# Designs tried in a protein design chat: miniprotein binders against q56419. Part 66

Target 1, 326 residues: q56419
Amino acid sequence: MEGRTLEEVQEEVFKRHGVLVPKKELEDLAKALEEAGLLLTEKVEARLKEEEEKLKRERPMRLAGLSYPEGEREARAFLEAFRASYPGEGEEARVLLMPHLEPSRVPEVYGAALAALEKTPPPERIYLVGVAHRPLKEKAAALPVPFQTPFGPALPDLPALQALDALLPFELFNTPLAFREEHSLELPLFFLKGRFPEARVLPLLVARRSPELGEALKVVLRDFPGLLVLAVDLSHVGPRFGDTPLTRTLAEEARRRDLGFLERLAEGEPEAALAFLGANPTRIDGVEVVASLLPLLRERKGKVLAHRLDLEAPTLSAVGAGTLVL

## First folded at step 22 (miniprotein)

Design x_2
Fold by OpenDDE base, fold request of step 23:
Structure x_2 (fold): chain B 326 residues (1-326), chain A 104 residues (1-104)
Amino acid sequence: as target 1 above (326 residues)
Amino acid sequence: SMEEKIRELAEKLAKLAQELAELAGDGSDPDELKKKLEEFIKVFLELYELDREKDNPEADYWLQMVIELVWEFMDAFREGNVEDAVELLMYIAEAAERLAEALD
């Protein structure tokens, strides 16, 4: 450390990012950690071990009662309300790009996804490709177990998952704990399972771009046809993501990059979409997913159904979300 | 170099995250926990304030993950989810180690 005090560093960060971590919050955290008891780490380790063992059998809901209703009846009403939030009609999707952001933040974007799903014949299986927000041991991973939803369990397509694993140069079934809290699968799966209750699922996470994944999936899709879903968000801007507070200029740039990315994907030019982002200064979430799935996205023309840049006011940050059908 | 500075901060952050996770488990003195938290936040903020180098996509990936995980850690704390906060410290440690490795 360059000899600066915490206060000096806080002041500098505040000047640059407009965010200050209050000392009181640290005190409250320290107190909360103390109050949690003497063996919190041991408890957490034991919990993680137990959860890892459970993940060999199923993936429980983590966001039920928080992001969506736990009960099936209420969950169906939730779907209807989200569908109603999008006034347009959908199109048949062979590939669906949809968000994984908190649904309440971008209801019409999820509504657009539901509209597309209404025009899509029920698939035998769904390739659900999310973004890893936890470290993975490999570039990508899968969890070959049932995912719980209010509509019943989403069952894995084990034959298709095994076929995929056999074509990859790394072990596909890695880092099961990364799936425990991963909302990039759970939130989209709620909508997908609600619409296609009989579809099997291949829950996939991408950490880093893997050309091998796209090539392998292209082969697997021949023998195991299904709907490909990219569960990705778009720009992540503001202090929460390392920027200054959201300004008109930053928001305009985020929207420009989001729409430019989606439009190029809609033209069947995923390489052009990636090239358009360059170093990805607004941190489009789905960049590694798209980069992995190039063989599946090429020459597919489609339509952007919805887009939103949603403000998280407490952090003066914003996240982009979109729905694209191919 | 900026890369060396990021690496050093990432290594320190990883260590502090691990130590915090351990201290939280041992029922350590609140004053000791507070001090360690202050050190952790200081190192994070020093890392957070640095201009991102765009020349190492792997490092950028892990840096972004560290930033997002630290925010999640703070959120979990604010929500009273202490077990989740400790779990997040473990992920921060791992991500910070991976960041340091990406800069070696």
Scores: ipSAE 0.739, ipTM 0.893, lowest interface PAE 0.7, mean pLDDT 91
Fold by ESMFold2, fold request of step 23:
Structure x_2 (fold): chain B 326 residues (1-326), chain A 104 residues (1-104)
Amino acid sequence: as target 1 above (326 residues)
Amino acid sequence: SMEEKIRELAEKLAKLAQELAELAGDGSDPDELKKKLEEFIKVFLELYELDREKDNPEADYWLQMVIELVWEFMDAFREGNVEDAVELLMYIAEAAERLAEALD
């Protein structure tokens, strides 16, 4: 092989990126794996198979008590506190772009989304499009089951999901386990279900750009009108994501890319928004969703309501979040 | 080439992730697990340090997922969630295979 030792590689990576994986930590990890004992992997596989079967019936809350309150009363108060963190007014949305970053990190960005929802007539259904953080078997996926929330279950719009599946060149219901831990659906859904308790949901994930998905959704939306939500984050910069440690210059670049992207979307020019990013040097994660949904974004003008580039001090990294109404 | 180097490291990473999951299931001694884990982290860091300027959005997507999953794997161990860490090795193997395929 290449001939460098782990220590040599670590020294070069530390010099360039400020990232360190201490050898002691690797020793502790190896001991933890051994201490967990025989059949660890078989136990994990059995658990995943059981969870996959449960996901064919419902998707339980994973982040209650962690990212939002578990109890309904506290959850309602939490929702109102987030609205209060954005003192402005929203606008009616046919399309809403909102984050999926931990809510406590960007409260006013979620508050801006709530302000937009206040101005939005209750939809019959919500097309909730998140970003897959686990591999999908196809470019996109859906899970046609109730998603539990502190406000009650968010029920799937089965006819709209079946219509969408019928129009795609691949099976839409393809990777149930990818939804098990997917915060890009769960976190926005908390806010959406809290404001639109009667709306059904199409819980969708995009892994890689799929023009077929956007064309199919354009057709489905004509027969099944509703609110389209792009649940995406923006720039990802710093060592957590493959960069040098965050500097003022990198942060300024990330903000410029985030805002330039959002403003071009707000002008109804999604192709220009993607072109502005080029090779996507600040790793805006919404790119694959936007690239999939071009037919739904063209010529829709709107407004950027909020933006924050939020610092992760322990990792010297940052993530951007924004709220856009179209 | 840069793409060839990324492809080779991605293939190695996928195999190492799978082998680590297998070793965890077999009750291996800590020294054997440590050696395999060190090799896994070494290959990941070699991949992590490479320049990604070439425009290949499929490969960039999978590389970003590999990076995110490996750090999540480390976070799971740091938090004592060893079963989650094993699950993440399975996802890492899949994502790294897809990265290699995107550069084929």
Scores: ipSAE 0.812, ipTM 0.912, lowest interface PAE 0.8, mean pLDDT 91
Fold by ESMFold2, look of step 22:
Structure x_2 (fold): chain B 326 residues (1-326), chain A 104 residues (1-104)
Amino acid sequence: as target 1 above (326 residues)
Amino acid sequence: SMEEKIRELAEKLAKLAQELAELAGDGSDPDELKKKLEEFIKVFLELYELDREKDNPEADYWLQMVIELVWEFMDAFREGNVEDAVELLMYIAEAAERLAEALD
């Protein structure tokens, strides 16, 4: 059958989803790509190779001066301002769920995490589990190098990382470039390192659910006790994520979905939390992390400290963020 | 079937993303670059309007990544980050290929 033209497809998508890519923008992009010239892709490839080589030794700050201050003094003041945005008290966490959304969008949610950390004895190490926003070669990955922060380097727990790698049916130390810009580790780490400057870190990314990861971590945590942090966001709704434009009804549904998910986790029922979202939910980016870590979440009761569904008017979209202690 | 249509669009998107990246490096024919970009966006929008598959978790994972990467690609351009846009084309090609493989 005959395919549709770009204009025909765009009209249908606009009616259903409110999304439009003007031909003027496509024309400008094509011109910019053409004007960048013969060496553009070679320059990009060379830059990526250079950055991958640096990642073998350390992971530099990528969001300093953008999402948080670069200098230590300013960073400490920033940390305290975020704590102040949540006037409540926390509770001790053995497992902490916290967001990785831009901190300025959900300050009280990060503040709630800081309140929990105030009640938490300083751990020897932090298992920081984020969400891969770039393709991984495997279902999960780690990068066993120092991660720079304004509070100094967060040093890797190499023995724990090596023990974890040895228990997995795939190479854990894969896809270094996926860590280069991964904010789901960098943003939570800023807050964690600010409160626990001596803790070592296991910087982990989940792409797709891996029951093997959860079982391996259960074993590793026995020999290498520490704080488990699920650095995940919640509902992703609206056209940016393949949905219809945000409406009051869609926002209310997203909020109920987020809170229902968090409450079931707080009751120690992670399978029920996943089932509550329905078959194969993909719009909560924490789902793959929770599904991987079931053995570590079962029967662990706790409390939801904060939640916000953050609205983006220009994109008619929203992202949910929450803080849960277990 | 819907899965076959998604697989075919994903394969086409992956190829177009790779070809756009190569054209940006080859001293690009300006007419071919514009044509490829328009086809790339058309194919993406065709996938975008069909992103309701929930019964294949692997495919749904990769479809969601493709959607988010393409919007990041557009954002990078709007912010003047042409090198980032080319890098994102490489990730889009991989994610779209993985989506197609998940539907084989």
Scores: ipSAE 0.793, ipTM 0.901, lowest interface PAE 0.9, mean pLDDT 89
Fold by ESMFold2, fold request of step 23:
Structure x_2 (fold): chain B 326 residues (1-326), chain A 104 residues (1-104)
Amino acid sequence: as target 1 above (326 residues)
Amino acid sequence: SMEEKIRELAEKLAKLAQELAELAGDGSDPDELKKKLEEFIKVFLELYELDREKDNPEADYWLQMVIELVWEFMDAFREGNVEDAVELLMYIAEAAERLAEALD
């Protein structure tokens, strides 16, 4: 490894993982960066400052026309089509675990979440806890602004957010730009807002496990009751995630890990669910959220409604998604 | 140790990502930009091929973010969005620095 040329490293990585970064692509990228020329980084920084200022007022839709329709009528029909993808009944949820994977890849898993919401009395507010896909300045963050949806703006619950901020050892409103493209909030929110148009939202991101967040949320939920949503995906396996190409054995292990994790959560045993994963060899991404929220998950029994390990054929990889009600 | 090797590669990746972002903005020597990009990808691939050997949830989180951000960086370029690619270099630098810190 050390002292190898780029070509030697690429050859070994391709043999073991099936991943290739062709030198021609690197040459084309270098040329594109050079041709963009002087002031490229200054231009990017200016754009980011402008977008950060806009995020102090609202969070616009980023995935309308890509992951879901922009128009309300079409979005409503889309929502109902997803419900139809899950033929079963839901159960009332006080805590809902649902995915943030592209909805068209796991339609019945989102349909199961909708089935649960049908059985759930409309909450005054939704604690929507996603996974940060950009670095946060702290272990967790929130953005206290309206999030736009095809069903209208999801308004922030400012009193609950302020109460939460006051209980944390760090400022909760700390990384607005991390919310700009965060699909782990936007995709679940589409479904949640469509079913609960009057609910306010606490849009929260977890980067790394924060026991302080879970303790604070337990206090805030007592005073500001609502629906807790863990918007997380499960196993991530294959070359896109650092593994060798997906095999039947790896897929079976990922499925076993996903289901074992969900079933232990359904038994009200979140510590046992985390212990079951050990080193988390299939990279269940919900681990940091669950580890943060232990006080809210203990002794809550429920049911796994759906699970799918979805193949991403171009990358020989797979991602797990599930629906759990507690 | 394997952890020390991962830490050193993460530190190097963070530095290269920062340098690439700076070079993209200042009209630097074209050969320098190309060489930095090749070294950046080489270091990433060296990091990517290493097996995870310790139970360290924080390091696992940051390593996974680095891997996904680098693929997103390449996707942004393939889509013709050079400004997004530069923005992603800034995130890669931070995530790689955090990975190195988690392995101290």
Scores: ipSAE 0.783, ipTM 0.901, lowest interface PAE 0.9, mean pLDDT 90

Design x_2
Fold by OpenDDE base, fold request of step 23:
Structure x_2 (fold): chain B 326 residues (1-326), chain A 104 residues (1-104)
Amino acid sequence: as target 1 above (326 residues)
Amino acid sequence: SMEEKIRELAEKLAKLAQELAELAGDGSDPDELKKKLEEFIKVFLELYELDREKDNPEADYWLQMVIELVWEFMDAFREGNVEDAVELLMYIAEAAERLAEALD
């Protein structure tokens, strides 16, 4: 490796993965960084500090006007359209596994989640467990503030959050900045808040499996009953994720793993679901979440309502999404 | 060993990401910034092309985080979101450091 040029490495990566980071993009990046000026880092640091202070009070929308409408009327129409994209009927959920992928990529999967929510009595609270796509200081985290949505703020269940914190061996309220841009909470929350406007929320992120989290939540759920939502995606395959371009074989393997994972969860066998994945070679996103929540998933039987492996054509990559009711 | 190679690349990547984040703030010589960016991408691609270490789940987690963050960094840049790109460099540095630590 010592002695290869950037061009040589790029060529090798292109040959293997069918993607190239163009040299021009690097030049443009360098130029853009230069043009942004000497104080960009200071500006970014100042922004982060300001945003962290704001996150002590509320989590603002980041994807409004991008992934979903900002206005309430338009947001309601959006929900109805997504529901309409799934032709089936839902089932009552005590546990809902749903995607957090860009909604427009997998509308029928979100539609299936909405169908399930239609059959679900309004919960007092929603335990919304997402995936940390940023480093966390601990294995899991929570943000105990209102999350803004087009339907009004999703208010935190502070008593339940405090009860959870008290049972964990680490500080639950860590890494607030990880929540700022975290779509694994924001996107599912749009649908959840739209359906259950009065429900309080426990916004949780999982970085690494925490058996302690599952055990603690099991205790908390006894005293603070609610809907458990796993906001997780499934397989991540292709060059964007370190693989070769999507092939029929790779897609079939991704689907096999996704469906095999979901089906075992639907049978109430979360340990079998994890064992089925082994080293998780197709990178099912929700593996750490499921591993953390084993005590809550055991013996719960349910149904897979939807699944899609969605192609991102520009990168020849694909992401799996599914909806499971337990 | 492959683990040692990954560790070395992760350490280099972490350092380069930090340096890039700092340089973006100091109005550094465009040529130096370009060179550093080229080196950063080179190190990343070298890391990216390696076979994944299946024997260390912790390392695999952080490697995946690094890969995803670098793609997000590139996306942010393509979209003209320079501030987001710098923020992502900071996360890349952290993730790469954690990757290196997982291999110690």
Scores: ipSAE 0.709, ipTM 0.878, lowest interface PAE 0.7, mean pLDDT 90
Fold by OpenDDE base, look of step 22:
Structure x_2 (fold): chain B 326 residues (1-326), chain A 104 residues (1-104)
Amino acid sequence: as target 1 above (326 residues)
Amino acid sequence: SMEEKIRELAEKLAKLAQELAELAGDGSDPDELKKKLEEFIKVFLELYELDREKDNPEADYWLQMVIELVWEFMDAFREGNVEDAVELLMYIAEAAERLAEALD
């Protein structure tokens, strides 16, 4: 940094990564911040405090009308269309790995998940384990409140959540604000609630690997049986994630990593799946979730139903998504 | 070392994110906001350009979080969601602090 101008840094970044942060966007941002004026931080703090209090009662939809329809009738048609996008048949799942990426980007992958759910007997409860895209105070967290969906509220399984909390060395009910906009729970939950309207849900987020979580869940699942859902994406490559623009070589490596990971999970070898990734150079999203749930994934054989690496053209980046049943 | 450089940039980024969040709240001079934003982006770009050493998984986790949050911050601005942008600055500050701590 010493002696370089912003323009020189931008030029260097462009040369290296093929992406410029336009100066105009910074100017527009500065202007927007200026126009939003004096009360913004206090307003934001007050809003966050109010939202935190609301989250003690329920988690409202954030992506209704954006990622999926708000109305129930339209939401059902949405589910049917996504199911139709996958031409295959599903298999019964005891464990379902599915994406949490924007549904419109990978419709057939969500379709494969729906196909699996069609072959799955209705569970009493769903353990929905997502990825934290905000900082958590602990390695994992839960929000023990109803989650709103177009199909009605997904009700928490409070007894099972309490049993889980009692077995963990940290407070499970932490960082409620991290759940407010967390799409890794909201998007999969839309599909799950649409298929299993009577199932209770345990909404869980993982930030960092917690072996204690997997061991605790293994115990809880004995007394509180249910469907385990890993709501995880796969490789994250390109400028949006710190790489150069997507190339054929980078895309091939991402696909290789994704499929190699999923195949080893399908063989019931989650440790081998993690070892295969090593330092995780293509940034598979679900690694911390899988690492936390090793006791629940061992020796479970299954099948990869779908995979896609989807390009985000504006950023020349790509995200992998897959559906796996165990 | 590369780790020391990442740590220093993370600490600086955290401070700048906090200062920006505060300035946005106090109706600060547009010129000051712009200057701070330019400095923030400069520090981020320097951090972004560094070759990632993957020898510290905890640091890698938080670095990735910082990168993703900054992109979300930029998206929020493009969309005109100023309140969300300020909220994201708070998360960037936290993630950058956690990154610095992971390298201590």
Scores: ipSAE 0.661, ipTM 0.870, lowest interface PAE 0.8, mean pLDDT 90

